Miniprotein binders against b1l550. Designs and how they scored, part 15

Target 1, 279 residues: b1l550
Amino acid sequence: MRLPEELLERARDIHSEAPSHRIKLDRVGSFGLKVPVEFKGFLLLAEADVWVSLPEGRRGVDLSRQVEAIYELSNPPKDPFSLCREAAISLLEKLNYADSSGVSIRFDAPLQDGESLKYYGVEISSIASDEIINKIRVEILGMTACPCTAELIRAYKSSEIAATHTQRSLGILEVSTKAEHPDPDKLASIIERAMSSPLRTYTKRPDEGGLVIRSLSNARLAEDVVREMIHLFLEEFGHLPEDTHILAAVRSMESVHMHDIYAERSFSLDEIRKEISSH

## First folded at step 3 (miniprotein)

Design G1
Fold by OpenDDE base, second read of step 4:
Structure G1 (fold): chain B 279 residues (1-279), chain A 115 residues (1-115)
Amino acid sequence: as target 1 above (279 residues)
Amino acid sequence: GDSEKYLREIIKLALEAFKAFREGDFERAAELYRRAAELARKLLELNPENDEYRYTLAFLLAILGRALFEAGDEEAAREAFEEAVRLLEELVRKDPENEEYKELLEFARLRLALL
């Protein structure tokens, strides 16, 4: 049954009605859309969230227009960075009542390491308003050895043998900037280098056992990993605007304890530079 | 392949050994590290030019030596540390700028001197 055109028009009119309560909403949209993207030569099916702000005088958002905006830009498939930026802008153009829009695209990013594929989690976002803010979140699993393993190695120097665990750790870097999206592969590399060893997807490479053993020799606390991530980030991305915001975090999944160890630092580039220069 | 299987087993054993060591069960730790070292040795024999496997063996031997020492087997500890030192000296000669090799070598030498 084709709904009569009149009912469709009335349904469209409902969104333009005044709400019962005149309250602005920050984000209204469609979440969990599937969109094709081209990333580093791979065609991937990514998850996408699209949203706009809703002014206090409007009851609802035209969700169909939001979905159309991103799908129009997704054919042919393009890089997720351009897709995010272009879609965010297109949303504001198509939904003229919105003062802000946003697009987030999530996928597992393939990292080619010879014949093996590593994957890291990536979320690429753009938020458009008076300015465009680009955001990338990278998550990668690695191996951390508790410094007590290093203390087993160093235990001749310190009397406190803290219980060393080799544990899986999730490293997180989130960058928000007015500049172009930082290279997620570089962010992933920073996380891996900051950890005792990268979790190489246990692909067929003989090198993985060496990595775990190396993780035992290069024991880093979650705190150490976060500090190292920040240090390496500053070396690689120190050219970004000073108002660039960074979240560096590590979640160490304890094999022995019922709880995870978590460490984080949130900062802007100007703040952290001042902090480091003061020492 | 076979090498991957060995590596997985080595890791498993090393983790179990480490747990035992932390619990103060040095005898069990030593047994498990010895088993891990034997697998690492086989892996190196299959890949004699692989410096990573050589380092793996050296590392396991150094930790084994520590476990043996704590267990009161100083003679076996000596043998383990001496072999670790030999392997690490070869690695340092190949890559003198490798801090991991140098650090572990220093550790093994120090432990050997304390026996």
Scores: ipSAE 0.006, ipTM 0.205, lowest interface PAE 12.0, mean pLDDT 80
Fold by ESMFold2-Fast, scan of step 3:
Structure G1 (fold): chain B 279 residues (1-279), chain A 115 residues (1-115)
Amino acid sequence: as target 1 above (279 residues)
Amino acid sequence: GDSEKYLREIIKLALEAFKAFREGDFERAAELYRRAAELARKLLELNPENDEYRYTLAFLLAILGRALFEAGDEEAAREAFEEAVRLLEELVRKDPENEEYKELLEFARLRLALL
């Protein structure tokens, strides 16, 4: 007789009851948890979401068990990639009614910019089921400029036209892979290299004119930036599995209009290579 | 380095084992968990003071024990749980406030008592 284990299996909370409606839920969990992580020598306070799938016959998920698991795995603070993977696996083992689990961890990553630090957004996730899928999203601000504006400035030598037509742009790279999470610093570098010029957080000297001129000298449309991001991504990360899925996007925030310009491409490595090599 | 490659392979094997376990293929699950535990053992041998690697080995042995029991190999399950208990008792002695170590130790002890 398995008496002690039978007693554990009979520990029922209200979440084991039948729901009011027999509807499966894709993601149920604890969202907005504050967790310390260690990232490249920095101790950072990250925000985490932990979740599992909920079958149609079960009323709810034990949220306390989820919070306990991530607390235990985050003390002492560890790298957010290992935390993400380990917590996702642990959730499936602890909550056996779930078909899938996921963990997302968000933080602002420090990046050296001259004598100061700038920050870029990082969101990583691991989704566990019959396979593990690791996802990373990097968002960083930079500058873009219309190539037509650069040509006009060259023709008329007018810096006033330049000042009117430079704009902030948010570059986005998102990667979903069965391999490990790509290095976010390398993804951020790809975005910055694809843009006209990176946005600086602080300067010891007034360099606003220099930044504007650099943006114009490397003038790129949002569409140009997305294509360049894809090209640079393939140079750095073309070794990833062929079923790796990438989203490359740019959102340009127009300074003189109420509308943003958005350019995007989603692709698998297999798909994009066949497209580029087709004649 | 080598530790990163071993951890990557351990995670891959553990996930494949968990899939097999959920599908009722307990023999395949045990095979994959055993391979994962072997890699964790090598990590611990290279880093004998690393308690995270000691915990990883203990965890893999506990879930291996469960898979072996479900596959009908009670003797191999007993050995896996006994080794997990030994590792976890060391971990709890070093860090008596760690609830994760205590929870897994209680699980392994309970499973061993039921054999």
Scores: ipSAE 0.000, ipTM 0.079, lowest interface PAE 27.0, mean pLDDT 77

Design G10
Fold by ESMFold2-Fast, scan of step 3:
Structure G10 (fold): chain B 279 residues (1-279), chain A 115 residues (1-115)
Amino acid sequence: as target 1 above (279 residues)
Amino acid sequence: GDSEKYLDEIEKLAWEAIKAFEEGDFERAAELYRRAAELARKLLELNPENDEYRFELALLLAYLGWALYRAGDEEAAREAFEEAVRLLEELVRKDPENEEYKRLLEIARYELARL
């Protein structure tokens, strides 16, 4: 190579320039990146966001280094938990001007349901600073039935009216912890067990009848489902660090109202234990 | 023989292009960088395993991209930067500790992203 080194030195680097206003930014990065991940034997195309904090004296972030951090670690595809954590650490190491970094990975997880597959939503995040905080959010659809309406229909022995008063409900569990990410399949199982009936991707007419009967036999309010989700969560994951934060929520799509019913509770493990033990 | 002749001509064209760019004649700079890149491409074809020649081509393509952008030809600038990025990605994979390769890749990606 005979090209003068001076050619490289003439290249403009605007990222390190002073900004027009000396204001810190909390999150600057690349959002909506497509990355392959390996999840429980399945190769899935996930969507990722990567970001870092930007100090008040720096105009911009290194776009190529953000993308490089996740793509280098995604080839070959690996599990999304390791990818998320390792990429967040790599971002902070590569971009030394940042106080914090984060990575979020979203995908639809397959769940075996007898002879059929169904899917539930997963979002995994890792945020790196002086320590690493791991977050996971699971969303899954199921069925609920109003206890009041189900009881009235039992009195009239009218299964046809009962069938028209069942509704879809979205169950949500979100966990933020300094420990490893909880197993999303276990979180999905907790949500499904708390509901009146799980929702299947493939339904024959006999299976459909069974779901309606099951929903009516196990009728629950959205408030009941949230409380049951919390109870089941504590049985399975009560061993997590005391400062673990949980959000449990249900959105019930009512068939007789124009609006959805929504119930939620957010808490730390320390908080909920004190509440339960006080009575 | 041929490789030495190409290197000499590339260096000459690149310096003429830098001078034109500094004078604000971006169209002339682009033409000179384009000619230098064509010679660098031939040099790499004759020496496909030579990563120094691959880097030289990538560097010339990045400078071509800048000159084309300043001349108002955004489509041609995009093509030049896309080719530079492809070559630099290959170089970084072969030698991930090379700061010179990574720095130019960062610059080329930034310029491409802002088009």
Scores: ipSAE 0.000, ipTM 0.245, lowest interface PAE 15.2, mean pLDDT 78

Design G11
Fold by ESMFold2-Fast, scan of step 3:
Structure G11 (fold): chain B 279 residues (1-279), chain A 115 residues (1-115)
Amino acid sequence: as target 1 above (279 residues)
Amino acid sequence: GDSEKYLEEIKKLAEEAQKAFDEGDFERAAELYRRAAELARKLLELNPENDEYRFELALLLAYLGWALYRAGDEEAAREAFEEAVRLLEELVRKDPENEEYKRLLEYARRRLAEL
């Protein structure tokens, strides 16, 4: 017995049928795909999402074509930036009813830390339409110290080294641009330099003492860290197009409280330049 | 001989399964397609070079997958479609101009992606 043509046609045509309601959907696709990528000499297993816009008059998308688009381009493994951009373009070419397409790729990036490696979070995406918009988000842990507590203890006790509480803090930089993706290692470096002290993969007791003393001498509030990240970002990436959008944020995980402190600023390069120049 | 008896039973089970499917009894359709696929698998094991039997197995597995999906058993449907895809990829490699093989492969891949 052979599959009836009507059964194959019915399955094929379902996606092209009119939906129950004529509403456009912004993102329809395959999420949580496992794809190998090559990042700065490392072969990593990344997680990818692929999607397209769905017009108001069409019931569904061709999911098999979406999966084919990224898997064809991922063999052999290539850098995640090229994979992201090329797959987004390929999706629009394969699914011509779509107005836009997107690809997002997430992985933990290795960063050299003395003789060992530490890792930071990277998420990149490319969204294709009449233009291509590239996004990158970098998250890395560091350390902050409260300047108010350090000053109070210094005033109360005659110690040269003030005792204070320190916290783990997550620094976040997200960039959306029509230019190529910024280098994630440079974004990670900006975050670490803005912190009171970076976290290390391995430290000996003398090195641990050094990190604590550095945090105490370079005590910063989450608000201070966000402002410093923005300042350092403008020095490194101020050449990007004026409509580039940036999110700078810090989540401070308070050691003495049950809740976190969060500080953020979203801005375009055009907006922040005007704000800074008025002072 | 034995191959003729298997083919007759497979055809009878598939016809009965299609009738159950058309009546909306997807659980019974899946049971009947599963039995047909087991016989087709035995037939292929006895005749491993016969691509007609390989295609018959792939076809039955695609029907089984669809019936399982309609019955609400998405994991069993995934397994059936994955096996169908493997068989059909081999068939398309051997005969890349065969439109029936390519159409069924496209169907099975599309169903698998939508799970």
Scores: ipSAE 0.000, ipTM 0.135, lowest interface PAE 20.9, mean pLDDT 79

Design G12
Fold by ESMFold2-Fast, scan of step 3:
Structure G12 (fold): chain B 279 residues (1-279), chain A 115 residues (1-115)
Amino acid sequence: as target 1 above (279 residues)
Amino acid sequence: GDSEKYLEEIYKLAMEALKAFLEGDFERAAELYRRAAELARKLLELNPENDEYRYTLAYLLAMLGEALFRAGDEEAAREAFEEAVRLLEELVRKDPENEEYKRLLEYARRRLAEL
């Protein structure tokens, strides 16, 4: 049988051949890799994608070098932000035919709240070319209530309507910046503060119906939550570069009907500052 | 056996072990880390000069020790950590400025002090 080196040389030759069509590809790589990461003292199993751009004159990429790059940097486990940035740089250095490289890492982040833990979704990426762009997306569940439902309760004196029309909502903040990744715990905190009531058992009046009553007393539309998230984001992260891009969104999941309410706004820091400074 | 085939199986087992560990199934995590460490020993035996393989074995033994400790098998945990410390002390002597080797060595030594 052929020696392993003979097989690797043949594979390398095939990848360096001209393709049947001279078309560049934006992302070619290994997707769905399982990698260990260390996040704020926790060992977590994350899912990673690694890729590079492929020029129009080259048939394929060396996938084994991509996998080696991220695994070299993940042993021992390190924080996912450093892993993401370092792996993207390493890929571009190892595969010099590429114009850009990227790494995405997804995990569920523990958020300590007193003695309990809850989890929220984090996806980060680093894309390297002549500069590095870092992106982070945080998703966290909370509660919202329609203000029109609160009006109906006041008019009809019925708490039954309130219980029927409270709904779970997913808050989303996505940030793309040339600076380091923002702290996901701070992004999660912004989302939770913007919502009518976070999804947890922290109520001052449990015998009054707890979360349902709190959600109704601080009722907000999805549109209200998005505006509040943007306001709080600017207070916390207004120091980021002016070309930083943000997406703020809420998806509200109806409990009675099979449809979602969705509100979003995407903006650069420069754009939003000019908009809100007008009276 | 090719080094690449051994490394692929080692990482597959280590990732499955880490998943079991994070789910609180420390007995299953220990089983999987033990199997990964056995493959790493064979890989190092075939490539005795390769310090990356020596480090891989040391890391897997430290994770095995942690899983065994949490599963309540203190004697087996001690053995795993003792072997990890021996390998890491050798690696630190050869490369005394390598902070990764020192960090894992400090961790393994701290856990041994608790046994």
Scores: ipSAE 0.000, ipTM 0.126, lowest interface PAE 20.5, mean pLDDT 78

Design G2
Fold by ESMFold2-Fast, scan of step 3:
Order: C-alpha cells, then structure tokens, then sequence
Structure G2 (fold): chain B 279 residues (1-279), chain A 115 residues (1-115)
C-alpha cells in the first residue's frame, strides 16, 4: 500500500501541521552528512550539517529538501566555502517558511611543509537570513616551551645545554564576519608563526634537532602565543568589517602538570582597536 | 634506503601535482599523480605485504582519478577510482576498524557513483 512517493507526500502533509506546542526552534536539520569537497587541489571527504529555523506554527521541516540542497551543489565537488554559502542560500529558497538557514562543513586541510604534508582542522559555516554571516575555525598543533622551567634549570646549572619543558599546544583562531571566509591557510600560518615552533610530520632527526633548538630559543607562554596571534591577525586581516568577531585561543598540554593550560581572548575588530589605541 | 628514496620522490611528485591542480592545470596534475602512482605500485610489488604502501597507492589513485575527471577524461577517472576502491576494500577487510581506510573508501566510492 505505501509506495515511496506516497510516503513522501504524507511526510510533507505532517510537517505542515500545527505542532503540539507553539514553540519556535532555532535549528532543525540533517547533521553528519558526508560531502565531497575540493580544497586547493585536494579531494576531501567533509562532514556537513544543514539546518533551518522552524516557526512556532509548523510541526516539522522537509529533511529531504535539505539534503537535496547540499548534494545538488556538491556535484561536481567544489570548494567548501562556495558550497557552504550557496547551500545556505538554497535552503532559504527551497524552504520558504524558514527565517534563517545554516550550513557547517568540517574537514582536515592539507598544508605544505617543505617536502611533506601535514593537516590542520577546519570548520566553516554560513548562516543566511537577510544577510549572510560567514564563520571559520582553524585548529593546528604546535610546540611551545616553558620559559620559567628554562630559568629554573639555568639557576641550578644541572645540564650541559639549558633544558626546557616542551609541550604540545593546540592553537585556535575563529572568525565570524559578513565578508567572505578568511583563507584558512593564512589563519594556520598565523597560529604557527605565533607558536614557539610548529609540529612537523615526517621530520628526520636533523630537522627535529633544529625544531627543538628553535623552540628553546623562542620560548613563549600560552598567554604570549594568544597575544601574538591577535597581533598577527590584525596585520593580515585588519581590513575586515569592524563588527567582525574573533576568538584566539591556545590549549597547552603540560607534561609536568596533570592538567592543560588554556588561554583565550574573544573580541570584535572595533573593540580591540579601541583597546590598543587607549594604551 | 632505496624505499626511502622512492617515498621522497613520490611525495615530491604529489606536491608538484597539487601545485599544478591548484593552478588549474589538471592535465599536468594527472601526469604527475600518474607517475607517483607508478612508483607507489612498484614499491607495493616489491613489498606486497606492506599495507602502508598499499594505502599510499590507493590515495594517489584517488587523486589521479580526481585530476582526470577535472581534465575531462571520465573514462580514465573511472579506472583510477575503481582501482583505488579495490585496494581499499582489501585494506578494510584486513583492518575493519581503521577509520582512515574507511573514509578514503567511502570517498572513492562516492566519487565513482557521481561519474
């Protein structure tokens, strides 16, 4: 009795009904979709979430049209920024009862590091309403050194070379803007330059020796790294709209302590410029 | 050793292919990925039980398939993706909990279905 077309028609009817309670929902959609994307010459399998707002008088959303919106735009695969923005716009077009739509896409981005490749985490989103807000979050691992430990070892004179406590750190930059998504490679570069030294994949012992010495000579606290990330961000992206919002953060995995050290600052471009100018 | 020298050459070719692809030169990218895949295939033939070499070959074939598709050679792209799928199915059978193998297999299958 129930053919697929009949089932789809029934689903649409049910979704148009009045809900049990007249409550608006902010995000209703399909989460964890697998979507191919093309990123700077690489084919990547990304994970996507698509959603729309649901008005108080409507029981449900048409999930099949949400999936259609992103998959129609993903064949052939395109860059994840265009896909994110275009899918968010398409969702509002296809689902006219919605006040807003959103698309988030997550993937690991390749980054050239001499003769090898390493990967960093990227999450982008576009949220569409009367305007479009684009958001990007970049996470990359680096190495930091504790200068306080280096000073303690020097005072004790316990080693031939001043040994310092080195640890893995995760650098984070998140940007929300009405402009186009910032280039994630540039955001990753900012994080790496702010760190004592970046972690490398496929590094031989000669490079590892150089990396450790570099980390020792340019030791920075998590607090120092966050401030440097903000400084470098303003140099590269200070031209973005004044209401652009940024989060800069570092999570340091301490080897001598059982817990991580975390430092962050969130700000708008307008706010940070006023703060810097008043000092 | 010799295997290390081969791996360095494969990486070098793949990076050059990536640059060509980014510049929109899909035919050159395909040529470079094809050469990298040939070296990876040779390493696998000399080391048939090495699953790292098998995975490297599958990865290069997936990139080759993509470059060929973008160059407009859908038939050659299909062949490259089909070979990648065969290698990845073998890898997943040997290690069904390996997320990296499963992700690349899902990707290669999806690309093949979309042709």
Amino acid sequence: as target 1 above (279 residues)
Amino acid sequence: GDSEKYLREIIKLALEAFKAFREGDFERAAELYRRAAELARKLLELNPENDEYRFELALLLAYLGWALYRAGDEEAAREAFEEAVRLLEELVRKDPENEEYKELLEFARLRLALL
Scores: ipSAE 0.000, ipTM 0.243, lowest interface PAE 17.6, mean pLDDT 78

Design G3
Fold by ESMFold2-Fast, scan of step 3:
Structure G3 (fold): chain B 279 residues (1-279), chain A 115 residues (1-115)
Amino acid sequence: as target 1 above (279 residues)
Amino acid sequence: GDSEKYLREIIKLALEAFKAFREGDFERAAELYRRAAELARKLLELNPENDEYRYRLAWLLAMLGLALFDAGDEEAAREAFEEAVRLLEELVRKDPENEEYKELLEFARLRLALL
């Protein structure tokens, strides 16, 4: 149900009042909106957050205009990157008291692997002010094996060791740039290539040893995987602006322990190039 | 049989030791590797001609030496590496083409030299 115009106008007057305390808020908006998007030929239901900055002298934001901004642009469904950028710009145009706006869109992206289909996590955002910053985070669950596990198996020649020492690992790449969002499929490919073996959602043949054997032949520590992800990222995306910021991380999850192993590196493109070519 | 039971226990202790080592608990890793090595020594004493058991003991002693060094017990680490070297030198003389024996021997020698 729509509210009468008179009640909506009164609500807008209240939002323009002075607040109880003159404190600026960084993000005020509508979170958890369901929006349809078109991603590489697939129609997906994504989850979106929209927000604006709120100046110290204003009591509230116009939430109805925030929701309108994204829904108007999502009909018909379009690619989530264009939707993210255009909605962020639209929010600043519609809410002129705001210094900045942002849109975040989350979805599970399908990735074709021959005849198999798997999914990986994607979160994108666009933050608009006097410039636009685009951010993308890709998360892929895979399987890794410690190099010491391969060595231990060789020493004891026991397949039982493999069953107890393979680990699920989450690979993470996050990129913040003034350029357009990087292709998430390429980021996903970098993570998978850096890992010992990707975790399959589908299999044509039940083979309990297959993933374990592949993991052992490409055994890597979380630290090794992060370094390899950075190396592969620079090969694929070294053309991005020098002030592009990257986060590469791996979280290795043990089934028997209540703790995880975590390795991470954050850097700007300019910073890492100087480090690699360092004096 | 008894040999199979000992071998399973050795593997279990070695896996627990490795997990402790990865967590930075070098004192616990050393304790577990020492227990595994003691069982491997008993198994070798009962089967003195079994080179697989000799290699398993040498490997456990090399890992024990590494854990002891990281725990700050350089004297105990030296003893463990010296025993590993003795066993591996015997294995390499008996099977000079075995790359696993040579690689572990080189590792143990290097670690001993760095003490």
Scores: ipSAE 0.000, ipTM 0.197, lowest interface PAE 17.1, mean pLDDT 79

Design G4
Fold by OpenDDE base, second read of step 4:
Structure G4 (fold): chain B 279 residues (1-279), chain A 115 residues (1-115)
Amino acid sequence: as target 1 above (279 residues)
Amino acid sequence: GDSEKYLEEIYKLAMEALKAFLEGDFERAAELYRRAAELARKLLELNPENDEYRFELALLLAYLGWALYRAGDEEAAREAFEEAVRLLEELVRKDPENEEYKELLEFARLRLALL
């Protein structure tokens, strides 16, 4: 049943009323919308969050207008970067009482892998206010070796083969910048390059008849991986504005322990450059 | 026998390669992995039905590819990874429950996709 236009008008009037408590809200919107996007020639159905700020003098947000804003821009499907930026701007234009808006789009980014499609997780966002801030988060699963890099080094010195187990690790890079969204494939590549070091060539004892190279494990501690991610990021994206904010993180899923190992560093380009220059 | 000699030398080279890699000498690492892979190839030629030796070759090629990539030779890296993928696809087809084969295949494919 389509609610009569009168009820819709009344509902709109309610949103414009003064609230009982004059408090500004930072984010009011619709979360988990499904929107089509075009990414690298693939048509994907992405999840989208859209929001605006709500001033202290307004009771509610016109959610229908928010949804309309993103859907209008999603037909025909476009790249998620443009969609985020344009939708964020459109939200501010359509909802003139808002001083800020935001759009976040999440999907699995396809990587062409011959006959199979691999993917990594990506979240693309834009926040509009007096300025536009673009954010991208990339998550990729990789293989890391147990933190026994010290044991590997020791084993290498002792000629004793230390048994290391391989672990799955989640690498995360999140970048917030006033520049354009960084290339998610490049970010994914950085994570992978940081996580993947050739670890172990095990020689089975001659009597056991084979070199079991058991695992491409990254001999890097989670800490080492994060440091490497930062290093590689600076090499690739050092041209971004100095106020660009980065989160680099690794979560190693331990097979032996009931807990995961987690390491992270949050920093601005200015901050990290000063840190490196001080050494 | 001849196979034992190959295995010993492969191990030696691979360990030296790993050391070089950890030291950031990716060019040297690549050279050593290349030599190891060549020996592994010979070993496999002598034992064409040995899936373990096939896996060893694939692994060394994956390491080679990674070292080459880090050294800035993306084309050579691609070739190494592609060959690793081919070998691993054969192995996975033969033993689809082998987690080691699947994991390495996933790694090599991902590396190719990110070149």
Scores: ipSAE 0.018, ipTM 0.300, lowest interface PAE 6.3, mean pLDDT 79
Fold by ESMFold2-Fast, scan of step 3:
Structure G4 (fold): chain B 279 residues (1-279), chain A 115 residues (1-115)
Amino acid sequence: as target 1 above (279 residues)
Amino acid sequence: GDSEKYLEEIYKLAMEALKAFLEGDFERAAELYRRAAELARKLLELNPENDEYRFELALLLAYLGWALYRAGDEEAAREAFEEAVRLLEELVRKDPENEEYKELLEFARLRLALL
């Protein structure tokens, strides 16, 4: 008796059956897989989702084949961009009933902050069909300050008052393109430059004073930060294909209120260029 | 015989566990795989020199580990994979030509490493 073979045969039989209802599903797969990746010299444990489309005439997906696809390509650990793209292609090759596949990989990316490291969120995806679409989302925390001249002057004279007028903000850049994934460090840099001041993982009292002063000298509303992120993005990545889609967003955590302020703009490169050039 | 009766019950539990797993009920799948592994362990205890039974136990423990991981119980998953690895290392040592043993060992080690 060989339990593994019988279990695999039964799973294949179930998956190949006609479903109760002939409805196509867009994404069916294995979510929350742990995979090692190598990112800019760091070995990181990432979280991956893998999926394929399921045709209306098929009951289920072979989950074992999905797991095999990504794990075969993750040993030895490689950069998450190549892993994402190659695994998405491999899924279509292994699961021939699917007309599309996708892979998403999430990890916290290290970023040098003085003598220590801080981390920012990265999620990359590759979606394969007749073409490959690459997506990347970067999220990084920073500080913003209320843009009021009188308050800035008062805060500058007192650290306690300055702290009351600063707030945490999450900056978000998401890019979907037929080109290679943009460098996440450059996306993170754009977000930090657009914000009032980046957050630090460790500060001494002298360093802490510097952070407060920088935040106060570059005060911005969430709306201001989004516009600046778009401007800086166009300066750095305006060479991408014109049908590249971007989402720029900021969530500002109000220190005085129980709610967040949120601002966003989604656009294609073609759309935003025409908008900016018009009067 | 007794061994045949144990194998039948193990198979029945494993099939019900697979069905639960495919339906996304990972807690139920883990419960059923745990019961199957318990029976497989008893079968191996009664037949300590039978490497087929040792392999069946290792396989069920690997499936249990996977179901536990999917259910969010990483500690219990680690224990199941650790036991599977130990049994498979013994099997590979006894029969280094057996590709089935080596493949499952590689899978169990990979899953354990990625917890």
Scores: ipSAE 0.000, ipTM 0.112, lowest interface PAE 21.3, mean pLDDT 78

